# VH-VL binders against L-aspartate semialdehyde sulfurtransferase iron-sulfur subunit: the designs that were tried, part 4

Target 1, 131 residues: L-aspartate semialdehyde sulfurtransferase iron-sulfur subunit, of Methanocaldococcus jannaschii (q57563)
Amino acid sequence: MRKRVYYWTDSEHINKPVISDTILNTGVKINILKAKVEPQEAFLILELFGSKETIEKALNYLSKFGEVEEISKVIKRDLEKCVHCGCCITQCPINVIYMDEDYNVVFKEEDCVGCKNCLKACPFKAIEIFE

## First folded at step 19 (VH-VL; from i2 with light chain T25A G28S)

Design o4
Fold by ESMFold2, fold request of step 23:
Structure o4 (fold): chain C 131 residues (1-131), chain A 125 residues (1-125), chain B 107 residues (1-107)
Amino acid sequence: as target 1 above (131 residues)
Amino acid sequence: EVQLVESGGGLVRPGRSLRLSCTVSGFTFDDYAMSWVRQAPGKGLEWISFIDDKAYKGTTEYAASVKGRFTISRDDSKNIAYLQMNSLKTEDTAVYYCARDTYGSGYEIDYFDYWGQGTTVTVSS
Amino acid sequence: DIQMTQSPSSLSASVGDRVTITCRASQSISSYLAWYQQKPGKAPKLLIFKASRLQSGVPSRFSGSGSGTVFTLTISSLQPEDFAAYYCQQYNDYPITFGQGTRLEIK
């Protein structure tokens, strides 16, 4: 079985080997799909493999040292409301939003982890969550 | 109303092929994983294959009993899931159900909240 | 593979009886267990998921319990429409497996 999660940790836990301890304590397999690591915080996209029971144990362990958000929300952009202003670009911690050569804002939506920063930042409320 | 309708069953000889179709309506098909589950006469249920939704690029999985012989596929524009059954054996004789996996669990497959009424495949010489 | 064994394989009961069906897993499946009802010539119908959660539209006389390796489905007061086959299904790990079924017949 496979599950993808967004994982955030701050300065209190960034220097702990949480990923390796999770693997060693539960037997889960973890693939890191994306990472944004700063000196005092990290944002990760993790893909966990194992039985659902094993993944459940692993998520519980990870939650002790950071925030876990399961990737279950669908974020869509309403192109009728979007005016390509670019306000959302700097709000994406994993940089899936950019401006193309024609000055259109482009979302690489398949890479999105659902953190909602861009939704909160859009002045035209063009970004929605569907679940 | 959620509806799943299987078609394409029939009588075939061993070694031949059939393609089953599952036509769906009443929900956003490309957001759901789909499975095929079969039931031999007088026997229990056997999960045989699934195909993941659009967000997971239609990844597939098969039971050992059909791996290499059956191929699951989907056409999201037509709201149809397919099961191509090659090299059919007499033990493939069963009612074949298509089933919808639950939405939003984050796993590939859970339990099946909606089922079709099934299509019968009989493999006999 | 996780083997699911149901008991009894069949049972006879009267309207109004309380019946219990047991499903045993060959290894722990936590609470990743569903129950289905199947009437003759019909597709299975989901009754219970996550071992104990009742599916929408299912009468409250159905209940499920258990975790780990042993699970039960209970019908508190049997009704005429409850005479059917019942299957458990684990969804803890691949491959998805079902119990062999329990036929509930009228006495």
Scores: ipSAE 0.445, ipTM 0.776, lowest interface PAE 2.2, mean pLDDT 85
Fold by OpenDDE, fold request of step 23:
Structure o4 (fold): chain C 131 residues (1-131), chain A 125 residues (1-125), chain B 107 residues (1-107)
Amino acid sequence: as target 1 above (131 residues)
Amino acid sequence: EVQLVESGGGLVRPGRSLRLSCTVSGFTFDDYAMSWVRQAPGKGLEWISFIDDKAYKGTTEYAASVKGRFTISRDDSKNIAYLQMNSLKTEDTAVYYCARDTYGSGYEIDYFDYWGQGTTVTVSS
Amino acid sequence: DIQMTQSPSSLSASVGDRVTITCRASQSISSYLAWYQQKPGKAPKLLIFKASRLQSGVPSRFSGSGSGTVFTLTISSLQPEDFAAYYCQQYNDYPITFGQGTRLEIK
């Protein structure tokens, strides 16, 4: 099984090997899909692999050292509501949204991690998250 | 109304191939993962294959008993899930059910809330 | 693989009886367990998920409990339509596995 989450850690824990400790203490495998490390905080998109129980244990462990937010599985764009304004593009942490040559917004849905950033950024509420 | 209808079952000899189809209606097919579960005569249920929805690139999983021989696939444009069965064995004889996986758990596969009526596959020499 | 063992494999009961079926997992599966009912010649029907959550449309006489390795399906007052086979299913990890089933017959 796999699960994707957002993970934030602050300056208090940024120097701790939280990811590796999580792996060693729970047996979960973690793929880091995105990492943004700054002096005062780190932001990660994590993909956890293992049994659901193991993943849950890992998430609980991670939560001791930072903030964990589960990512929804499915995101949909309402093409009737979308006006291709592009507001969602810069909010995608993994850059799976782009503007084509005709100035149409295109989603690489197959690569989407199901984050909610684009949903929040859409002024037309053209993006829906299914949980 | 959610509906799953299996087809393609029949009598075949060992070593032959067969393709099962699961035609669905009453829900947005491409939003749901699908599984095949079989039941040998007078026996219990056996999960054999899973295919995720497009949000997870339609990744597949197989039971050890069918891995390398069976291939699950889907055509979202037609609302059909398939099970290509190659190198069939006598122990593959069973009623084959397609089942809809639950939606929105954050994991690939959970439990099965809707099932087809099943299609019978008999492998005999 | 996670092995699921149901107990008993078969039992006889009468209408109105309280019936309990147990499912044991070879390792912890947290609460990732479902229960199904199957009548002869029919597809399985989902009864319970997440160990204790009743599926929509299922009569309230059905209930599930347990966590970890031991789970129970209970029918508080058996009805004529409840005579069937019952299966537990774990979905904690691949491969998905079912119990061997429990056949509930009329006494």
Scores: ipSAE 0.752, ipTM 0.918, lowest interface PAE 0.5, mean pLDDT 91
Fold by ESMFold2, fold request of step 23:
Structure o4 (fold): chain C 131 residues (1-131), chain A 125 residues (1-125), chain B 107 residues (1-107)
Amino acid sequence: as target 1 above (131 residues)
Amino acid sequence: EVQLVESGGGLVRPGRSLRLSCTVSGFTFDDYAMSWVRQAPGKGLEWISFIDDKAYKGTTEYAASVKGRFTISRDDSKNIAYLQMNSLKTEDTAVYYCARDTYGSGYEIDYFDYWGQGTTVTVSS
Amino acid sequence: DIQMTQSPSSLSASVGDRVTITCRASQSISSYLAWYQQKPGKAPKLLIFKASRLQSGVPSRFSGSGSGTVFTLTISSLQPEDFAAYYCQQYNDYPITFGQGTRLEIK
C-alpha cells in the first residue's frame, strides 16, 4: 500500500533524524518526493509504503515531531474568477505558484501536491480542491 | 444513481480468451479505482485485480491466481473498465463482479461501496 | 497473505434473535475490515467498514466491533430480510482477502 503526505518540521525538530527513526521504529519505507529546507523549518513531501497499519504507525510517529497533512489529488483554478492578485503565492510551501512577466499568476499544476494552503488565501474563491 | 454493468461473460473452452467489460455511470469514473472480484459456484469471494484512477496513472495489481494471464484496463473517455482473461482454466469458472473502490482514503484500495450485477464465466470443454 | 476465518460457517436463527458472527485475521489488520451481505443471486452489499462504521442506508440493527485480529458483526434483532450470506474483508494489505462466508438461515 502507498500514501503521500506533506510533512512540515520546525526549528525544534529540524536537526533530529526523524525520518530515519520513523523507518527504524515502524518498518515503513519512505521516499522523499520533494524537499524545501529553510533556516528554521523544512517542508517535505513523503511517499510511504507498507501495510495500512504500518503507514498508520509511521504517520503517528512523524506527527510527534512535525505536522502531517494529507495530499489532495486535484487542485483546479477557475481562470474566470482569478484576477491574478497573487495572494496565493506565499501560501505554497513548494513554490509552484508564481507571477510571470505579464503579471499573471501561474500554477505549475503538475508539480502541485494538493496541500490546500492556497485555497484559503484566495479572496475570490478561484481555487478548488478535488479528491 | 451509481451504476455498474458487467458484460462479456459466457461459455468458453480451457486455454481460450474472454474479455469482460464494466460500464459505469452516475459518478466521475476517472476519480475512482476499480476492482474485479469473482465468486466460484457455491464458494466465497475472491479479489482478483485492481486498476487505479487517473491521479495514480492507472497502476494495476493482481492476485497471484490470475497474474500473468489476466489484464485489467480502463478507458476513462468511455467510462468502461475491462478484464482481458487469457489462458482460461476450469478453476476460473465464476461470477465476475466489477466493484468501485471507495473515494478519498488516500490509499489505492479499500472496500467496495458499489458492485455490478455480475457476469458468469464458465470454462468447460 | 492474510487469511480471514469466519465462525460459524452456518447458523439457523429465528426472527427477533440476536446473531453474532466472528471474523479472525491471521495477523493484525488494525481496523481495516469491512462486512458484506449477499442475498442469493445478488451482488454483495456493503454493511460495515473500518470495523465498526455503518454504511449509509444500512439498518441500525447491524453493528461491528473489534480491532487487531478478532472482529464481530452483530444483528441485534433479526428480520426476515436478513437471511443471507455474510462476508468479512480485510483491506490492510495486498492481496485483498475475504472470509469464507457465514450462511444465516431461517430456523
Scores: ipSAE 0.453, ipTM 0.781, lowest interface PAE 2.1, mean pLDDT 85

## First folded at step 20 (VH-VL; from o4 with heavy chain A55T)

Design ba7
Fold by ESMFold2, look of step 21:
Structure ba7 (fold): chain C 131 residues (1-131), chain A 125 residues (1-125), chain B 107 residues (1-107)
Amino acid sequence: as target 1 above (131 residues)
Amino acid sequence: EVQLVESGGGLVRPGRSLRLSCTVSGFTFDDYAMSWVRQAPGKGLEWISFIDDKTYKGTTEYAASVKGRFTISRDDSKNIAYLQMNSLKTEDTAVYYCARDTYGSGYEIDYFDYWGQGTTVTVSS
Amino acid sequence: DIQMTQSPSSLSASVGDRVTITCRASQSISSYLAWYQQKPGKAPKLLIFKASRLQSGVPSRFSGSGSGTVFTLTISSLQPEDFAAYYCQQYNDYPITFGQGTRLEIK
């Protein structure tokens, strides 16, 4: 089983081996999809692998040393509302939104990690979350 | 209304191949993972295969009993999931259901909220 | 693999009875369990997910409970339309596995 999460740490915990300890304590496997690490904070996108129970234990452990937010895979664009303005393109941290040769905004949804930055940026509310 | 319709079942001899189709309607197929679950005559349910939606690049999983012999696939433009069954054995005789996974769970597979009516596969010498 | 064992394999009860079906997992599955109803010649129908959560459109007389390795499905007041086979399913880990089923017959 797999689950993707955002993970933030701050100055209190940035210097601790949190990912290593999580793996050792729970047996979860972790893939780091993206990382931004600063001297006083870190932002990561993690993909956890294991049984659902193992992933739950790992998320509980991670939450003691930082903030965990689960990533939804159900962000969609409403093409009736989208006017291809391009406001969302610069908001995607993994660059899955681009403009094609015909000046249409294209979402490469299969690579999306669900961070929701583009949803917040769309002035026409064309990007939706399904739960 | 959500509809799942299986087709392609029939009588075949051991060692032969058969392809099942699951045609769906009433929902956005691209957003849902799909499974095949079979039920041998007078027996319980056995999950056999899973294919994820577009978000996870259509990754697949198989039960050990069919791995290497069966291949699940999907054509999102036609709203069809497929199960290619090769090297069929008599123990593959069952009603085969396609089933829709829940939407937006954050895991690739959970439980099945809608099922087709099933198609019968009989493998007999 | 996680084996799911249902008890009883068959039972007979009267309309109005409280009926309980048990599902035991060979190892912990947390709360990742679903219950299905299957009438003869029909596909399964989802009743309960996450051990205790009622699927939309399912009558409130159905309830589920349990965590870890032991789970129950309860019908608080049996109705004639509840005659069916019942299956539990774990979705904690691959492969997805089902219990062997419980046949509920109304006297």
Scores: ipSAE 0.438, ipTM 0.780, lowest interface PAE 2.4, mean pLDDT 86
Fold by OpenDDE, look of step 20:
Structure ba7 (fold): chain C 131 residues (1-131), chain A 125 residues (1-125), chain B 107 residues (1-107)
Amino acid sequence: as target 1 above (131 residues)
Amino acid sequence: EVQLVESGGGLVRPGRSLRLSCTVSGFTFDDYAMSWVRQAPGKGLEWISFIDDKTYKGTTEYAASVKGRFTISRDDSKNIAYLQMNSLKTEDTAVYYCARDTYGSGYEIDYFDYWGQGTTVTVSS
Amino acid sequence: DIQMTQSPSSLSASVGDRVTITCRASQSISSYLAWYQQKPGKAPKLLIFKASRLQSGVPSRFSGSGSGTVFTLTISSLQPEDFAAYYCQQYNDYPITFGQGTRLEIK
């Protein structure tokens, strides 16, 4: 089993090995899909692996040191509304949106982490998010 | 109305291959994970395979009893899930059900809210 | 693997009776437990999920309880259509596993 989540932490916990402690205390495996660490705060996209019980324990543990939010599972792009302007490309934190040689926007939906940045960036409202 | 319909069952000899199909309707197929569950004659239920939806790249899982011999796949454009069964054994004799998985808990696999009627596979010499 | 053990394997009861079936997990599965009903020649039907949540359309006489390793399915007042096989299923971890089943027969 696996689950993707957003994780935010502040300056109080940024110097603590929270991820490692989570793994050691719960037995969960964690893949860090994205990490943005600033002096006063950190933002991570995490993929947790283990039993549902283990993942639940891990999320509870993480929540003691920061904010945890589940990631939406499905993002769709309406090809009829999309004009391939590329506004969404630079907003993707994991670079799964790109322009091909024909200047068409390509979106790897299977790799999407559901951050909704592209949705907010789309001036044509061509991107929708689903649970 | 959600509907799952299995097909492809039949009588085969040990060592042969068979491909089962599960045709679905009444819901957005590509948004749901699918599983195969079998039931030997007069026995209980046995989960054998799982395939996730497109969000998780169609990740597959197998029971130890069929791993290396069976392959689960899906064609989202046709609303069909498949089970390719190779190197069949007599103990593979069972009714094979396809079942829709749920994401109610937010995890990859949960419980099965809809089942097909089943297709019978008989492996005999 | 997580082993699921149901008790009893078979049970005889009368219409109107209160019936309880138990499912025991070899290790903790939290509340990730489902119950199914299966009639002869038919596919299983989902009754309960998350240990105690009633599936839509299922009569209220069915209820589930428990957490961790011990779970129960209860039929408050047995009806004629309730005579069937019942299975518990854990979905806490791979592989997904079922109990061996409980056959509920008419006395």
Scores: ipSAE 0.690, ipTM 0.885, lowest interface PAE 0.6, mean pLDDT 91

## First folded at step 21 (VH-VL)

Design ca2 (from ba7 with light chain S31N)
Fold by OpenDDE, look of step 21:
Structure ca2 (fold): chain C 131 residues (1-131), chain A 125 residues (1-125), chain B 107 residues (1-107)
Amino acid sequence: as target 1 above (131 residues)
Amino acid sequence: EVQLVESGGGLVRPGRSLRLSCTVSGFTFDDYAMSWVRQAPGKGLEWISFIDDKTYKGTTEYAASVKGRFTISRDDSKNIAYLQMNSLKTEDTAVYYCARDTYGSGYEIDYFDYWGQGTTVTVSS
Amino acid sequence: DIQMTQSPSSLSASVGDRVTITCRASQSISNYLAWYQQKPGKAPKLLIFKASRLQSGVPSRFSGSGSGTVFTLTISSLQPEDFAAYYCQQYNDYPITFGQGTRLEIK
């Protein structure tokens, strides 16, 4: 089983090996899709691998040291509203939105982590999030 | 109303192939993962295959008993899930059910809230 | 693989009886356990999920309990339509596995 989550931690816990401790204490495997570490806070996008029970234990463990949020399942682009302006591209933290050779905006939906940055960035409201 | 309807079952000889179809209606098909579960005559239920939705790359999983021989797939544009069964064996004889997986989170299988009526596959020489 | 063992394999009871079926997992599955009812020639019907949550439309005489490795399905007062086979299913990890089933027959 697999689960994707957002994880935030503050300056109090930023110097703690929380991810490693989570792995060692629960047996979960974690793939870090995105890491933004600043002096006062850190933001991570995590993929957790294991049984549902293991994942649940891992999430509970993570929650002791930071905030955990489920990632939205689906993002869709309204092709009727999208003008391929590219405003959403720079807001994608994992670069799954790009411009093709024909200057069309392309979404790799299967790799989307549902951060909703593109939704906020779209001046034409052409992006919808389904949870 | 949610409906799942299996088709494609029949009598085949060992080593032959058969493709089952599961046509769904009454819900947004591409939002749900699907599974195939079979039941041999007079026996219990056996999960055999799972396919996730497109958001999770249509990830597939198989039971050891069918891995390498069976392929699960889906056509979201047609609201159909498929089970391609190759190299069929006599022990594959069963009623095959397609079932809708409930969604808990990505890349995972859950329980089955809706089932088709089943289609019978008989493998006999 | 997680092995699911139901007990008993079969039992006879009368209308109005209280019946309990047990499902044991070879390892902890938390509460990721479902119960199904299957009548002859019909597809399984979901009764309980998450070990104790009643599926919509299922009579309240059905209830589930348990966590970890031991689970129970209880029918508080058997009705004529309740005579069927019952299966537990774990969905904690791949592969999905079912119990071998319990046949509930009329005495």
Scores: ipSAE 0.732, ipTM 0.909, lowest interface PAE 0.5, mean pLDDT 91
Fold by ESMFold2, look of step 22:
Structure ca2 (fold): chain C 131 residues (1-131), chain A 125 residues (1-125), chain B 107 residues (1-107)
Amino acid sequence: as target 1 above (131 residues)
Amino acid sequence: EVQLVESGGGLVRPGRSLRLSCTVSGFTFDDYAMSWVRQAPGKGLEWISFIDDKTYKGTTEYAASVKGRFTISRDDSKNIAYLQMNSLKTEDTAVYYCARDTYGSGYEIDYFDYWGQGTTVTVSS
Amino acid sequence: DIQMTQSPSSLSASVGDRVTITCRASQSISNYLAWYQQKPGKAPKLLIFKASRLQSGVPSRFSGSGSGTVFTLTISSLQPEDFAAYYCQQYNDYPITFGQGTRLEIK
């Protein structure tokens, strides 16, 4: 089983080995898809692997030291609304949105983590998160 | 109304192949993961395969009993899920159900809220 | 793999009886458990998910309880249409596994 989450830590917890302790305490496997680390805070996109019980234990542990937000597994682009403007490209923290040689915006949906940044940026509301 | 209809079952000799279809209606197929579950005569239920929704480009998983022999696929434009069964064995004799996974849990597979009527596959010489 | 064991394997009861079916997991599955009803020659029907949540359209005489490794399905007042096989299913981890089933006969 897998689950992707955003994880934010602040200055109170930035110096703690939270990822390592989470793995050691729960047995979850964690892949770090993106990281932005500053002296006073960190933003991570994590992918957790394990049984559902193990993943939930890991999320509970992570929540003690930062903010956890689940990432939806369903994101869609409506090609009738999309005009290939490219506004969403810079908003994708894992670069799954790019412009091809014909200036069409390409959305690699299989790599998407559902962070919603592109949803907020699309002026034509062509991107949806499906619950 | 949600409806799932399996087809393609029949009598086949060991070593041969068969393709099952699951035609769905009454919901947005693209948004749901689908599974195949089988039931041998007089036996219980065995999950055998799933395929995730379009957003995750149809990632798949298989039970060990069928891995390498069966292939699940889907055609979202036709609202059909498929199970290609190769190298069939007599122990594959069963009623095969397609089942819709629940929506929106945040995991790739959970429980099955709707099931088809099943199609019977008999593998014998 | 997580093994699911149901008890009893078979049960006979009268209309109006309260019946309980038990499902045991070989390891903790938290509350990731579903219950299904299957009538002869028909597909399974979801009754309960998340151990205790009743699926829409299922009569309120059905209820589920449990967490961890032991779970129960209860029918508070058995009706003639409740003659069926009942299966538990864990969805905590791969592979998805079902209990061996409980056959409920109404007399």
Scores: ipSAE 0.436, ipTM 0.781, lowest interface PAE 2.2, mean pLDDT 86

